# Ledger of designs, part 22: VH-VL binders against Type II restriction enzyme NspV (nspVR)

Target 1, 219 residues: Type II restriction enzyme NspV (nspVR), of Nostoc sp. (p35677)
Amino acid sequence: TILTIEALRTEAAIFSAAESIHPEPLLYGVTDGKAVGTYIEQKFRLYLKEHYEFVQGNSASGIDFPGLLVDVKVTSIRQPQSSCPFKSARQKIFGLGYSLLIFVYDKIDNSTNRTATLNILHTIYVSAERTADFQMTRGIRNILANEGNKDDLIAFMSDRNLPVDEIEAGNVADEILRNPPMQGFLTISNALQWRLQYGRVIERAGQEDGILTVYRNNP
Below, E stands for the ipSAE of ESMFold2; O stands for the ipSAE of OpenDDE; V2 stands for 0.75 times the mean of E and O plus 0.25 times the DockQ between their complexes.

## First folded at step 10 (VH-VL; framework fv_roledumab)

Design g4 (from f2 with heavy chain S105P; at its last look DockQ between E and O 0.94; V2 from the best seeds 0.84)
Fold by ESMFold2, look of step 10:
Structure g4 (fold): chain C 219 residues (1-219), chain A 123 residues (1-123), chain B 107 residues (1-107)
Amino acid sequence: as target 1 above (219 residues)
Amino acid sequence: QVQLVESGGGVVQPGRSLRLSCTASGFTFSDYFMHWVRQAPAKGLEWVAVIWYDGSIKYYADSVKGRFTFSRDNSQDTLYLQLNSLRPEDTAVYYCARHPLYMGPKYGAFDIWGQGTMVTVSS
Amino acid sequence: AIRMTQSPSSFSASTGDRVTITCRASQDIRSYVAWYQQKSGKAPKFLIYAASTLQSGVPSRFSGSGSGTDFTLTINSLQSEDFATYYCQQYYSTPFTFGQGTRVEIT
C-alpha cells in the first residue's frame, strides 16, 4: 500500500494513542528534546514502513516524507517550538515549502519503574500554505485588502526587518501581487536558525482550513 | 542474511583492557538499539549495556558502570565495547544483540544475537 | 532492578511430554516479557515476545501466557530438538534482566 497524506494522518492518530500509554525505559531521565524528537520520528517512520511504501527522508531532502512533502516535528507542550534550517526569507511570506505533522507531548517519568511515557496531547497537520509567519502574512494581507501597491509592500518588509536586499524585496513584492499569500499560522523568528513556534497552531487546530487536528488527548 | 559477528575476545590478566567489536550485516543498522549481554561459564545471561540507534544515549549494568564504555559507528555498521579494569568476574562469553524499535510490546526482545566472543580474565 | 525467578531450575522430561516453565517478576511488568532457547555452546534463540506472541519460524508447540507478574512458557509435545535451557527476560525497565534459566534435560 502507497502512503497518502490521509493515511499518514490516520496512522499518526493511532500512533499517538499507542505511545501515550507506552512506558519506555530508554527515555527515562532523558531531558534532551532533540533525543525525544528523534525517538518519535524514528519510531513513527518504522511503524509506517511495516504497512506502507513511501520515499524515506535523507540528508539531501531534509524532510521526513519527501514524497509527500511533509516533515515531522516533535515538541514539548511546555515550550512548543522547533528549529529548522533557514533557506530563504521568503518562507516567512509564502511558507516553508512543505507541510508539517506536529506531535506535541508531555513527558512523564516514573522513578519507581524507571520508565517514561510520552503523553501526546496534540497531533496537528499544517498544510504547506499555512506554514508562513502569522504577523508577516497578516500585515501583507491587510495591505492588499486596502489596495496597497508594490511600494507599500516593500516599505512593510523593510519595517519588519525582513532579511532581503532592495532587489529581492522588489521581486518578492511583485510575486505577492501576482500570488497573494494565504494567512500563515506559525511564529517564525530568527536565532541561529529559524525558530518555529507552535502556540497559535495548537490553539487554532480544527478551526482553520489547512490546520487539522489529527489527535487530541481526551481524558 | 541478517547477522551479527562479535570479535576481540581473548585471555587477559586482571586490571588490563580489551576492546570487543560487533559487526552487523543484512539490515539497516542505524534503525536499531543494540545491546551487550554476557554469560559467565556455566551461568545464566546477564544484560551489560544498551546504546541508542544513533549512539547518543547509553545505559550500563551496575556491575560494569565506570569500567565499560559502549559506542557505535553507524558508517561501518559496528559496535564497540571497551572493557577497562577487567576483573576475574568479567570472564564470560559476550554477545551483541539487536533490539527493534517497533510500536507496541515487541520492544526489548533481542531478536538477533551474535555467536559471542569469549573473554577470560585470569592470572 | 526487577528480579525474574524461573521455576523449575531444571526438569527431566521425555519426548512427547508437556513441559511448563514459570517465570515470576518482582513487580508488575505488564506483558513486557520475552523467552529464549539456548542450546549448549550456542547463542540464545528468540522464541516469544510480549509474553504470548511467537516469533516467525517458531514451532506452534511453543506457547506463552501471562501478564503482570506471572508468566508461563509451554511446550505441548516435547521434541528431541527442544532439550535446552530456557530463559525469560523482562524489557520493562533497565537493567533488562533474565531469569536464572530452566534446563530441560532428557530422561
Scores: ipSAE 0.728, ipTM 0.869, lowest interface PAE 1.2, mean pLDDT 91
Fold by OpenDDE, look of step 10:
Structure g4 (fold): chain C 219 residues (1-219), chain A 123 residues (1-123), chain B 107 residues (1-107)
Amino acid sequence: as target 1 above (219 residues)
Amino acid sequence: QVQLVESGGGVVQPGRSLRLSCTASGFTFSDYFMHWVRQAPAKGLEWVAVIWYDGSIKYYADSVKGRFTFSRDNSQDTLYLQLNSLRPEDTAVYYCARHPLYMGPKYGAFDIWGQGTMVTVSS
Amino acid sequence: AIRMTQSPSSFSASTGDRVTITCRASQDIRSYVAWYQQKSGKAPKFLIYAASTLQSGVPSRFSGSGSGTDFTLTINSLQSEDFATYYCQQYYSTPFTFGQGTRVEIT
């Protein structure tokens, strides 16, 4: 069976529920969020591999499901952030070009049993067109709504310290005018070393088009 | 076919070191946790160590902590167990075993074992 | 560490017999139990996982049952090739631990 986006989301929900009640002895005492994230990603991938055929991501593709244009992100509820996925200023405006499947977990260690349980609290699917920066796109959209022109957009981008030169800023502005970006819901925190913040997508999941609640659980 | 092949065993004196290897074939090595399990002559099975699929995390039995070092080279599909400060009680057949990362209760079982390599520590 | 206590340590049986081996965990380990068969001079062979799920390729005469602390391996009709030592294992918590083994000998 070929993996589809719909199947991916469905299986993600199933996986989330199952993982939430699984005691993992090999995670006990592990505090490295990267290790935990990789564990979830690996386990989920292997779960899918047992049931579906799909093109697996590699270093070249940069995303976990290149055939579906979906990347998996895993973050702790205690620190709902990850490395910045944006590779260019354009991605902050127009999106990553791929969708995000986000697992938000709370890791609970049981010292008595020496096991750890990854309680998945949220599994969210963010459509590719919603993966742009929230404030950037909001600002741009406001400018456009207020009859802003190319100069206004360039000024705005400059004020936001986008890493683009004047020529590129002009090109981006032209593209914005031709194809206004949708409201993005990702947030990059400069104060936190340019890390991607998931608080908004967690909050807005199920309330905004393109931000789907795949799974929700109580702590 | 899926296979694990141990090597590196031998006869050594107490205090000496050995390096065991386990070469995997027939499967995606980097998808699996790997374990070492040993069996003293005419004794039962004893868990020794586990290493994560990417080698990032390792756990050891108390009996070998500080003396044994577990590592893996996924590019070579090979496990390594460095046995330092060997003791007579370390005498055993050493098995490498595969541990699938499956969802559910199957996770944690050792589905594939090597043939084992004998380590003898004696004066 | 979680102790796995197997019983009996050894016994004799004949082909065709119904054989039962028991493993008791020192604490609740849910169903995170595996069974292995080891013949003399050979590596352990994977038989059962999740306490009751038969590994692919293992004859149906083998079965496992139990949850919590008490687990059982059953060979419905012992065959000549089944004379071996059997081990239970818990993989609920580290360190992973095995039972002492049960040697099934021919009468």
Scores: ipSAE 0.879, ipTM 0.941, lowest interface PAE 0.5, mean pLDDT 95
ESMFold2 (binder alone), look of step 10: mean pLDDT 93; pTM 0.944

Design g5 (from f2 with heavy chain H99Y; at its last look DockQ between E and O 0.73; V2 from the best seeds 0.00; counts 0 for: SAP .524 > .496)
Fold by OpenDDE, look of step 10:
Structure g5 (fold): chain C 219 residues (1-219), chain A 123 residues (1-123), chain B 107 residues (1-107)
Amino acid sequence: as target 1 above (219 residues)
Amino acid sequence: QVQLVESGGGVVQPGRSLRLSCTASGFTFSDYFMHWVRQAPAKGLEWVAVIWYDGSIKYYADSVKGRFTFSRDNSQDTLYLQLNSLRPEDTAVYYCARYPLYMGSKYGAFDIWGQGTMVTVSS
Amino acid sequence: AIRMTQSPSSFSASTGDRVTITCRASQDIRSYVAWYQQKSGKAPKFLIYAASTLQSGVPSRFSGSGSGTDFTLTINSLQSEDFATYYCQQYYSTPFTFGQGTRVEIT
């Protein structure tokens, strides 16, 4: 069976529920968030591999499901952030170009049994068009709503310290005017070393088009 | 075919070192946790160590902790177990074993074993 | 460490017999139990995992049951090739531990 986006989301929910009640002894005592993330990503991929055919991501593709244009993100509820996926200023405005499947977990260690359980609290699907920066797109959209022009957009981008030169800023402004970006819901925190923050998507999941609640659990 | 092949066993004196290898074939090596399990002559099975997919995390049995070092080279589909400060009680057939992760009610155990390599520690 | 206690340690049986081996865990390990068959001079062979799931390629005469602390391996009709040593194993918690083994011998 070929993996589809719908199937991916469905399986993600099932996976989330199952994982939430699985005591994993090999995670006990692990505090490295990267290790935990890799575990979840790997386990989910392997789970899917048993049931579906799909093109697997690699270092070259940069995303986990290149055939579906979906990347998996895993973050702890205690620190709902990850490395910045934006590779250009344009991605902050127009989105990553691929969707995000986000697993938000709370890791609970049981010292008595020497096991750890990854309680998945949220599984969220963020459509590609919603993966732009929240404040950037909101600001841009406001400018457009207020009859802003190319100069206004360039000024705004400059004020936001986007890493673009004047020529590129002009090009981006032209693109914005031709194809206004949708409201993005990702947030990059400059104060936190340019890390991607998921608080808003967690909060807005199920309330905004393109931000889907795939799974929700209580702590 | 899926296969694990151990090597590096031999006869050594106490205090000496050996390096065991386990070469995997027939499957995506980096998708699996890997383990070492040993079996003393005419005895049962004893878990020795586990290593994660990328080798970032390792766990050891108390009996070997501080003396044995587990590593893996995913580019070579090979596991390594460095046996230091060997003791007579370390005498055993050493098996490498694959540990798949499953979902739902199915969770991994040791589904594939090598043929084992014999380590003898004696004066 | 979690102790896995198998019973019996050994026994004799005949071809065609129904054979039952038990394994008791020192604590609740849910269903995180595997069974292995080991013939003399050979590596263990994977039979059952998750207490009751038969590994692919294993004859259907083998079955596993149990949850919590008590587990059972059953061979419905013992065949000549089934004479071996069997081990239960828990993978609920580290260190992973095995039962002491049960040797099934020919009568």
Scores: ipSAE 0.864, ipTM 0.937, lowest interface PAE 0.6, mean pLDDT 94
Fold by ESMFold2, look of step 10:
Structure g5 (fold): chain C 219 residues (1-219), chain A 123 residues (1-123), chain B 107 residues (1-107)
Amino acid sequence: as target 1 above (219 residues)
Amino acid sequence: QVQLVESGGGVVQPGRSLRLSCTASGFTFSDYFMHWVRQAPAKGLEWVAVIWYDGSIKYYADSVKGRFTFSRDNSQDTLYLQLNSLRPEDTAVYYCARYPLYMGSKYGAFDIWGQGTMVTVSS
Amino acid sequence: AIRMTQSPSSFSASTGDRVTITCRASQDIRSYVAWYQQKSGKAPKFLIYAASTLQSGVPSRFSGSGSGTDFTLTINSLQSEDFATYYCQQYYSTPFTFGQGTRVEIT
């Protein structure tokens, strides 16, 4: 069976429920969020490989499911954020270029049994068109609604410290006027790598088109 | 064909060191946690150590902690077990074993074992 | 460490017999139990995981059962190739531990 986005979401929900009750001895005492994230990512891929055929990601593709244009992110509920490779400043306005499947966990260690359980509190699918920065896209859409022109867009990019030079800013402004951006729902920091913050998509999952609740733990 | 092959066993005196290796073939090595398990002559099985699929995290049995070091080279599909400060009670056949995290939607156990390599520690 | 107590230590049997081997954990380990067969001079062979799930290629005369602390391996019609030593193993917590083994011998 060929993996589809619909199947990916269904299987992510089943996986999330199963992992939330699995005591894992090999995670006991692990405090490195990258190690926990990689554990979930690997385990989910192996789970899917037993049931589905799909193109696997590698370092060259840069995302986990290149055939579906989906990347998997794993983050703690305590600091729901990830690093993301910088491709272009345009990503803050037009989106990352791929969808996100986000697992949000709370790790609970049991010192008596020397096991850890990754309680998956949320699993969220963010469609590619919603992966732009919230404040950047809100501001741009408001400028356009209020008779804003190219100069107004360039000034806004400067005020928000978008990492572009004057020529790039002009080109981006022209693109915005041709193709107004959709409202994005991530918070993306201006850094050497993008820092994606997931607080808003956790809050709004199931309430916005393209921000889907895949799984929610109802304790 | 899925296969694990251990090597590097031998006869050594107490206090000496030995390095075991395990070569894998027929599967994606970097997808798996790997273990060492040992068996003293005519005795039962004893778990020795585990290493994460990327080599980043390792756990050891108390009987070998501080003396044995587990590592892996995913570019050569090879495991290494450095045995330091060897004692007569370390005398055993040493097996490497594959540990799948999932088998048919269930959590797996040691599904593939090597043939073993013999380590003898004697005065 | 979780102790796995296996019984009996040995068992004499004839072909066609029903053989039952038990394994008791020192604490609740849910169903995180595997069973292995080992013939003299060979590596262990994987039979059962998750207490009751047969590995692909294992004959249906083998079955496993149990949850919590008490587990059973059953061979429902012993064949000549089944004379071996059998081990249970928990993989609930490190260190992973094995039972001491049950040797199934020809009468």
Scores: ipSAE 0.707, ipTM 0.864, lowest interface PAE 1.4, mean pLDDT 91
ESMFold2 (binder alone), look of step 10: mean pLDDT 91; pTM 0.926

## First folded at step 11 (VH-VL; framework fv_roledumab)

Design h1 (from g4 with heavy chain Y102R; at its last look DockQ between E and O 0.88; V2 from the best seeds 0.81)
Fold by OpenDDE, look of step 11:
Parts: structure tokens; sequence; C-alpha cells
Structure h1 (fold): chain C 219 residues (1-219), chain A 123 residues (1-123), chain B 107 residues (1-107)
């Protein structure tokens, strides 16, 4: 059976529920968020391999499900952020170009049993069109709503320290005018850290088009 | 066919070191946790160590902690167990075993074992 | 560490017999128990996982049961090839631990 986006979301929900009640001895004492994230991604991928055929991501593709244009992100509820996959300033405006499947977990260690449980609190699907920066796109959309022109957009991008030269800024502005971006819901950190913040998508999942609640669990 | 093959066993004196290897074939090595389990002559099975699929996390039995070092090279589909400060009680057949990473309580057992390699520590 | 107390240590049986081996955990380990068969001079063979699920390729005469602390391996009709040593194992917590083993000998 070929993996589809719908199947991916369905299985993500099932996976989330199952994982939330699984005591894992090999996670006990692990504090490295990257390790935990990788664990969830790896386990989920392997779970899918048992039931579906799909093109697997690699270091070259940069995303987990290149055939579906979906990347998996895993983050702790205590710090709902992850490394930023943004490769260009354009992605801050127009989105990543692929969708995000986000697992939000709370890791609970049990010292008595020496086990750890990854309580999945949220599983959210963010459509590619919604993966742009919230404030950037909001600002752009406001400018357009107020009869803004190319100069206004360029000025706005400049004020926000968008890492583009003047030529690129002009090109981006032209593209914005032709094809206004949708409202993004991610927050991208500055160029020094390049992290994605998921607080907003967690809050607004199920309330906005393109931000789907795949799974929700009570804390 | 899925296979694990241990090597590196031998006879050594107490206090010496030995390095064991386990080579995997017939499956995606990097998808699995791997374990070492040993069995002293005419005795039962004793868990020794586990290593994550990517080698990032390791756990050891108390009996070997501080003396044994577990590692893996996924590019070579090979496990390594460095045995330092060997003692007579370390004498055993050492097995490598595969541990699937799968959803649910169904998995976590060792589904594939190597043939084992004998380590003898004697003066 | 979680202790797995296996019993009996050994016993004699005949082909066709119903054989039962028990394993008791020192604490609740849910169903995270596996059973292995080991023949003389050979590596252990995986039989059962999750206390009661038979591994693919294992004869149906083998079965497992139990949850919590008490677990049982049953061979409904012992065959000549079943004479071996059997081990229970918990994989609920580290360190992973095995029972002492049960040697099933021919009468």
Amino acid sequence: as target 1 above (219 residues)
Amino acid sequence: QVQLVESGGGVVQPGRSLRLSCTASGFTFSDYFMHWVRQAPAKGLEWVAVIWYDGSIKYYADSVKGRFTFSRDNSQDTLYLQLNSLRPEDTAVYYCARHPLRMGPKYGAFDIWGQGTMVTVSS
Amino acid sequence: AIRMTQSPSSFSASTGDRVTITCRASQDIRSYVAWYQQKSGKAPKFLIYAASTLQSGVPSRFSGSGSGTDFTLTINSLQSEDFATYYCQQYYSTPFTFGQGTRVEIT
C-alpha cells in the first residue's frame, strides 16, 4: 500500500496514542532532546515501513517524506522549538515548500521502574502554505491590504533585516504582488539561531485552515 | 538471509583486553538496537549491554560497567565490544542479538542471535 | 534489577507430554516477556514475545501466557526436537534479565 498524506496523518494519530502509553527503558535518563526527537522519528518511520511503501528521506532530500513533501518535527512541550530548515529568506515569506508533521511530547521518567514514557500531547499537521513566518506574512498582508506597493514591501523587508540583497528584495516584492503569501503560523528565530517556534501552531491547531489537529492528549 | 556473526574471542590472562566484533547482514542494520549477551560455561544467559540504532545511547550491566565499551559502525554493519580489565568471571560465550524498534509491547525481545564467540580469561 | 525466577530448573519428559515452565518477575513488568529455546552448543532461538505472541515460524504447540509477574511457557505435545533449555526474559527495564533456565530432558 502506497503511503498518502491522509494515511500519514491517520497513522500519526495511532502512533501518538500508542507511544503515549509505552514505557521505554532505553529512554530512561536521556535528556538530550535531539536523541528523543530522533527516537520518535525513527520509530514512526519504521512503523510506517511495516504497512506502507514510500520514498524515504535522506540527508540529500532534507525531509523525511520527500514523496509527500512532508517533514517530521519533534519537540518537547517544555520547549516547543526545533532546528530551522529554512534555507532562504523566501521561505520566511512563502513557506518551506513542504508540510510539517509535528509531534509535541512530554517525557516522563519513572525512577522506580527505570523507564521513560513519551507522552505525546499534540500531533499537528501544518500545510506547506502555512509554514511561513507569522509576523513576516502578517506584516506583508497588512501592507497589501493598505494599498502597499513594491517600495513599501522592500522597505518592510529591509526593516525586518531579511537576509536578501536589493535585487532579490525587489524580486521578492514583485512575487508578493503577483502572488500574495498566505498567513504563516511559524515563528522563525533570527539568523544566529535559526529555530522554529511551534507555540502558535499548537495553540491554533484545528482553528485555522491548513493547521490540522492530528492528535491531542490531555496532559 | 538475516545473520549475525561474532568474532574476536580467544584466551587471555586476567587484566588484559579483547575486542569483539559482530557483523550483520541481510537487514538494515541501522534500524535496530543491538545487544550483547553472554553465557558462562554451563550457566544461564546474562545481558551485558545495549546500544541504540545510531550509537548515541548505551547501557551496560553493572558487572561490566566501566570496563566494557560498546560501539557500532553502521557504515560497516558492525558492532564492537571492547573488553578491558578482563576477569575470570568474564569467561563466557558472547552473543550479539538484534532488537527491533517497533511500536507497542510486541517488540523489545531479541529476535536474531549470532552463533557466539568464546572468551576465556584464565591465568 | 528485576529478578526473573524460573522453575523448575530441570525435568524429564516424554514425547507427547504437555510441558509447563513458569517464570516469576520480582515486580510488575506488564507483558514485556520473551521466551527462548537453546539447544546444546547453539545460540538461543526466539520463540515468544509480549508474553503470549508466537514468533513467526515457531510451531503452534508452543504458547505463552501471563501478565504482571507470573508467566508461563507451554508445550502442548512435546516433540523430540523440543528437548532443550528454555529461558524467560524481561525487557521492561534495564538491566534486561533472564530466568535461570529450564532444561527439558528426555525420559
Scores: ipSAE 0.885, ipTM 0.943, lowest interface PAE 0.6, mean pLDDT 94
Fold by ESMFold2, look of step 11:
Structure h1 (fold): chain C 219 residues (1-219), chain A 123 residues (1-123), chain B 107 residues (1-107)
Amino acid sequence: as target 1 above (219 residues)
Amino acid sequence: QVQLVESGGGVVQPGRSLRLSCTASGFTFSDYFMHWVRQAPAKGLEWVAVIWYDGSIKYYADSVKGRFTFSRDNSQDTLYLQLNSLRPEDTAVYYCARHPLRMGPKYGAFDIWGQGTMVTVSS
Amino acid sequence: AIRMTQSPSSFSASTGDRVTITCRASQDIRSYVAWYQQKSGKAPKFLIYAASTLQSGVPSRFSGSGSGTDFTLTINSLQSEDFATYYCQQYYSTPFTFGQGTRVEIT
């Protein structure tokens, strides 16, 4: 059976429910978020591999499901963020170029049994067109709605420190006028790579087109 | 097709060291937790150690903790077990074993075993 | 560490017999139990995981049951190739531990 995005979302919900009740001895005492993230990514991929055909990702492809243009992100509820490779500054306006499947966990260690449980509080699917920055797209859409021109767009990009030179800013402004961006729902900040913050998509999941609640567990 | 082969066993005196190897073939080695399990002559099975699929995390039985060191090289599909400060009670056949990473109740223990390598520790 | 206690330590049986081996954990381990068969001079062979799920290629005459602390392996209609030593093993917590084994002998 060929893996589809619909099947991916259904299986992610099943996986999230099962993982939330699994006491895992091999995670006990593990505090490294990268190790927890890799554990979930590997376990989910191997679960899917038993029943589906799909192209597997690697570090060279840059995303976990390149045939679906979906990347998996795993983050703690305590600081729901992750890093993302920088491709261009226009990603803050037009989106990452792929969709996100986000597992948000709270890890609970049991010292008596020497086990850990990854309680998945949220699993969220963010379609590619919603992965742009919220404030950048909100501001641009307001400028366009108020009859803003190219100069207004360039001034706004400068005010928000979009990392572009003058020539690129003009090209992006022309592109915005031809193809107005959709409202994005991430918070994207400049660090050594993009830093994606997921607080808004956690809050808005199930309430916006393209931001789907795949799973929710309320403690 | 799927195979695990241990090597490096032998006869040594107490207090000495040995290095065991386990070579994997026929499967994607880096997808699996790997274990060592030993069996003393005419006795039962004793779990020794586990290593994560990427080698990052390891757990040891109390009987060997501080004396044995587990590692893996995923580029060569090989496990290593360094046996230091050997004691007569470490005399056993040492098996490497494969542990698939699955969801909760479908989580298996050791689906593939090697044929073992004999370690004898005698005065 | 979680102790796994098997009984009986040995069992004499004939082909066609029903054999039941029990395993008791020293604490609740839910269903995180595996069973292995070991023939003389060989490595153990994986039979059952999750207390009751048969591994691929294991004959249907083998079954497992139980949860919590009490588990059983049953061989319905014993065959000549089933004479071996059987081990239970918990994988709920490190250190992973095995029962002491049950030897099924020919009469």
Scores: ipSAE 0.691, ipTM 0.853, lowest interface PAE 1.4, mean pLDDT 91
ESMFold2 (binder alone), look of step 11: mean pLDDT 93; pTM 0.946

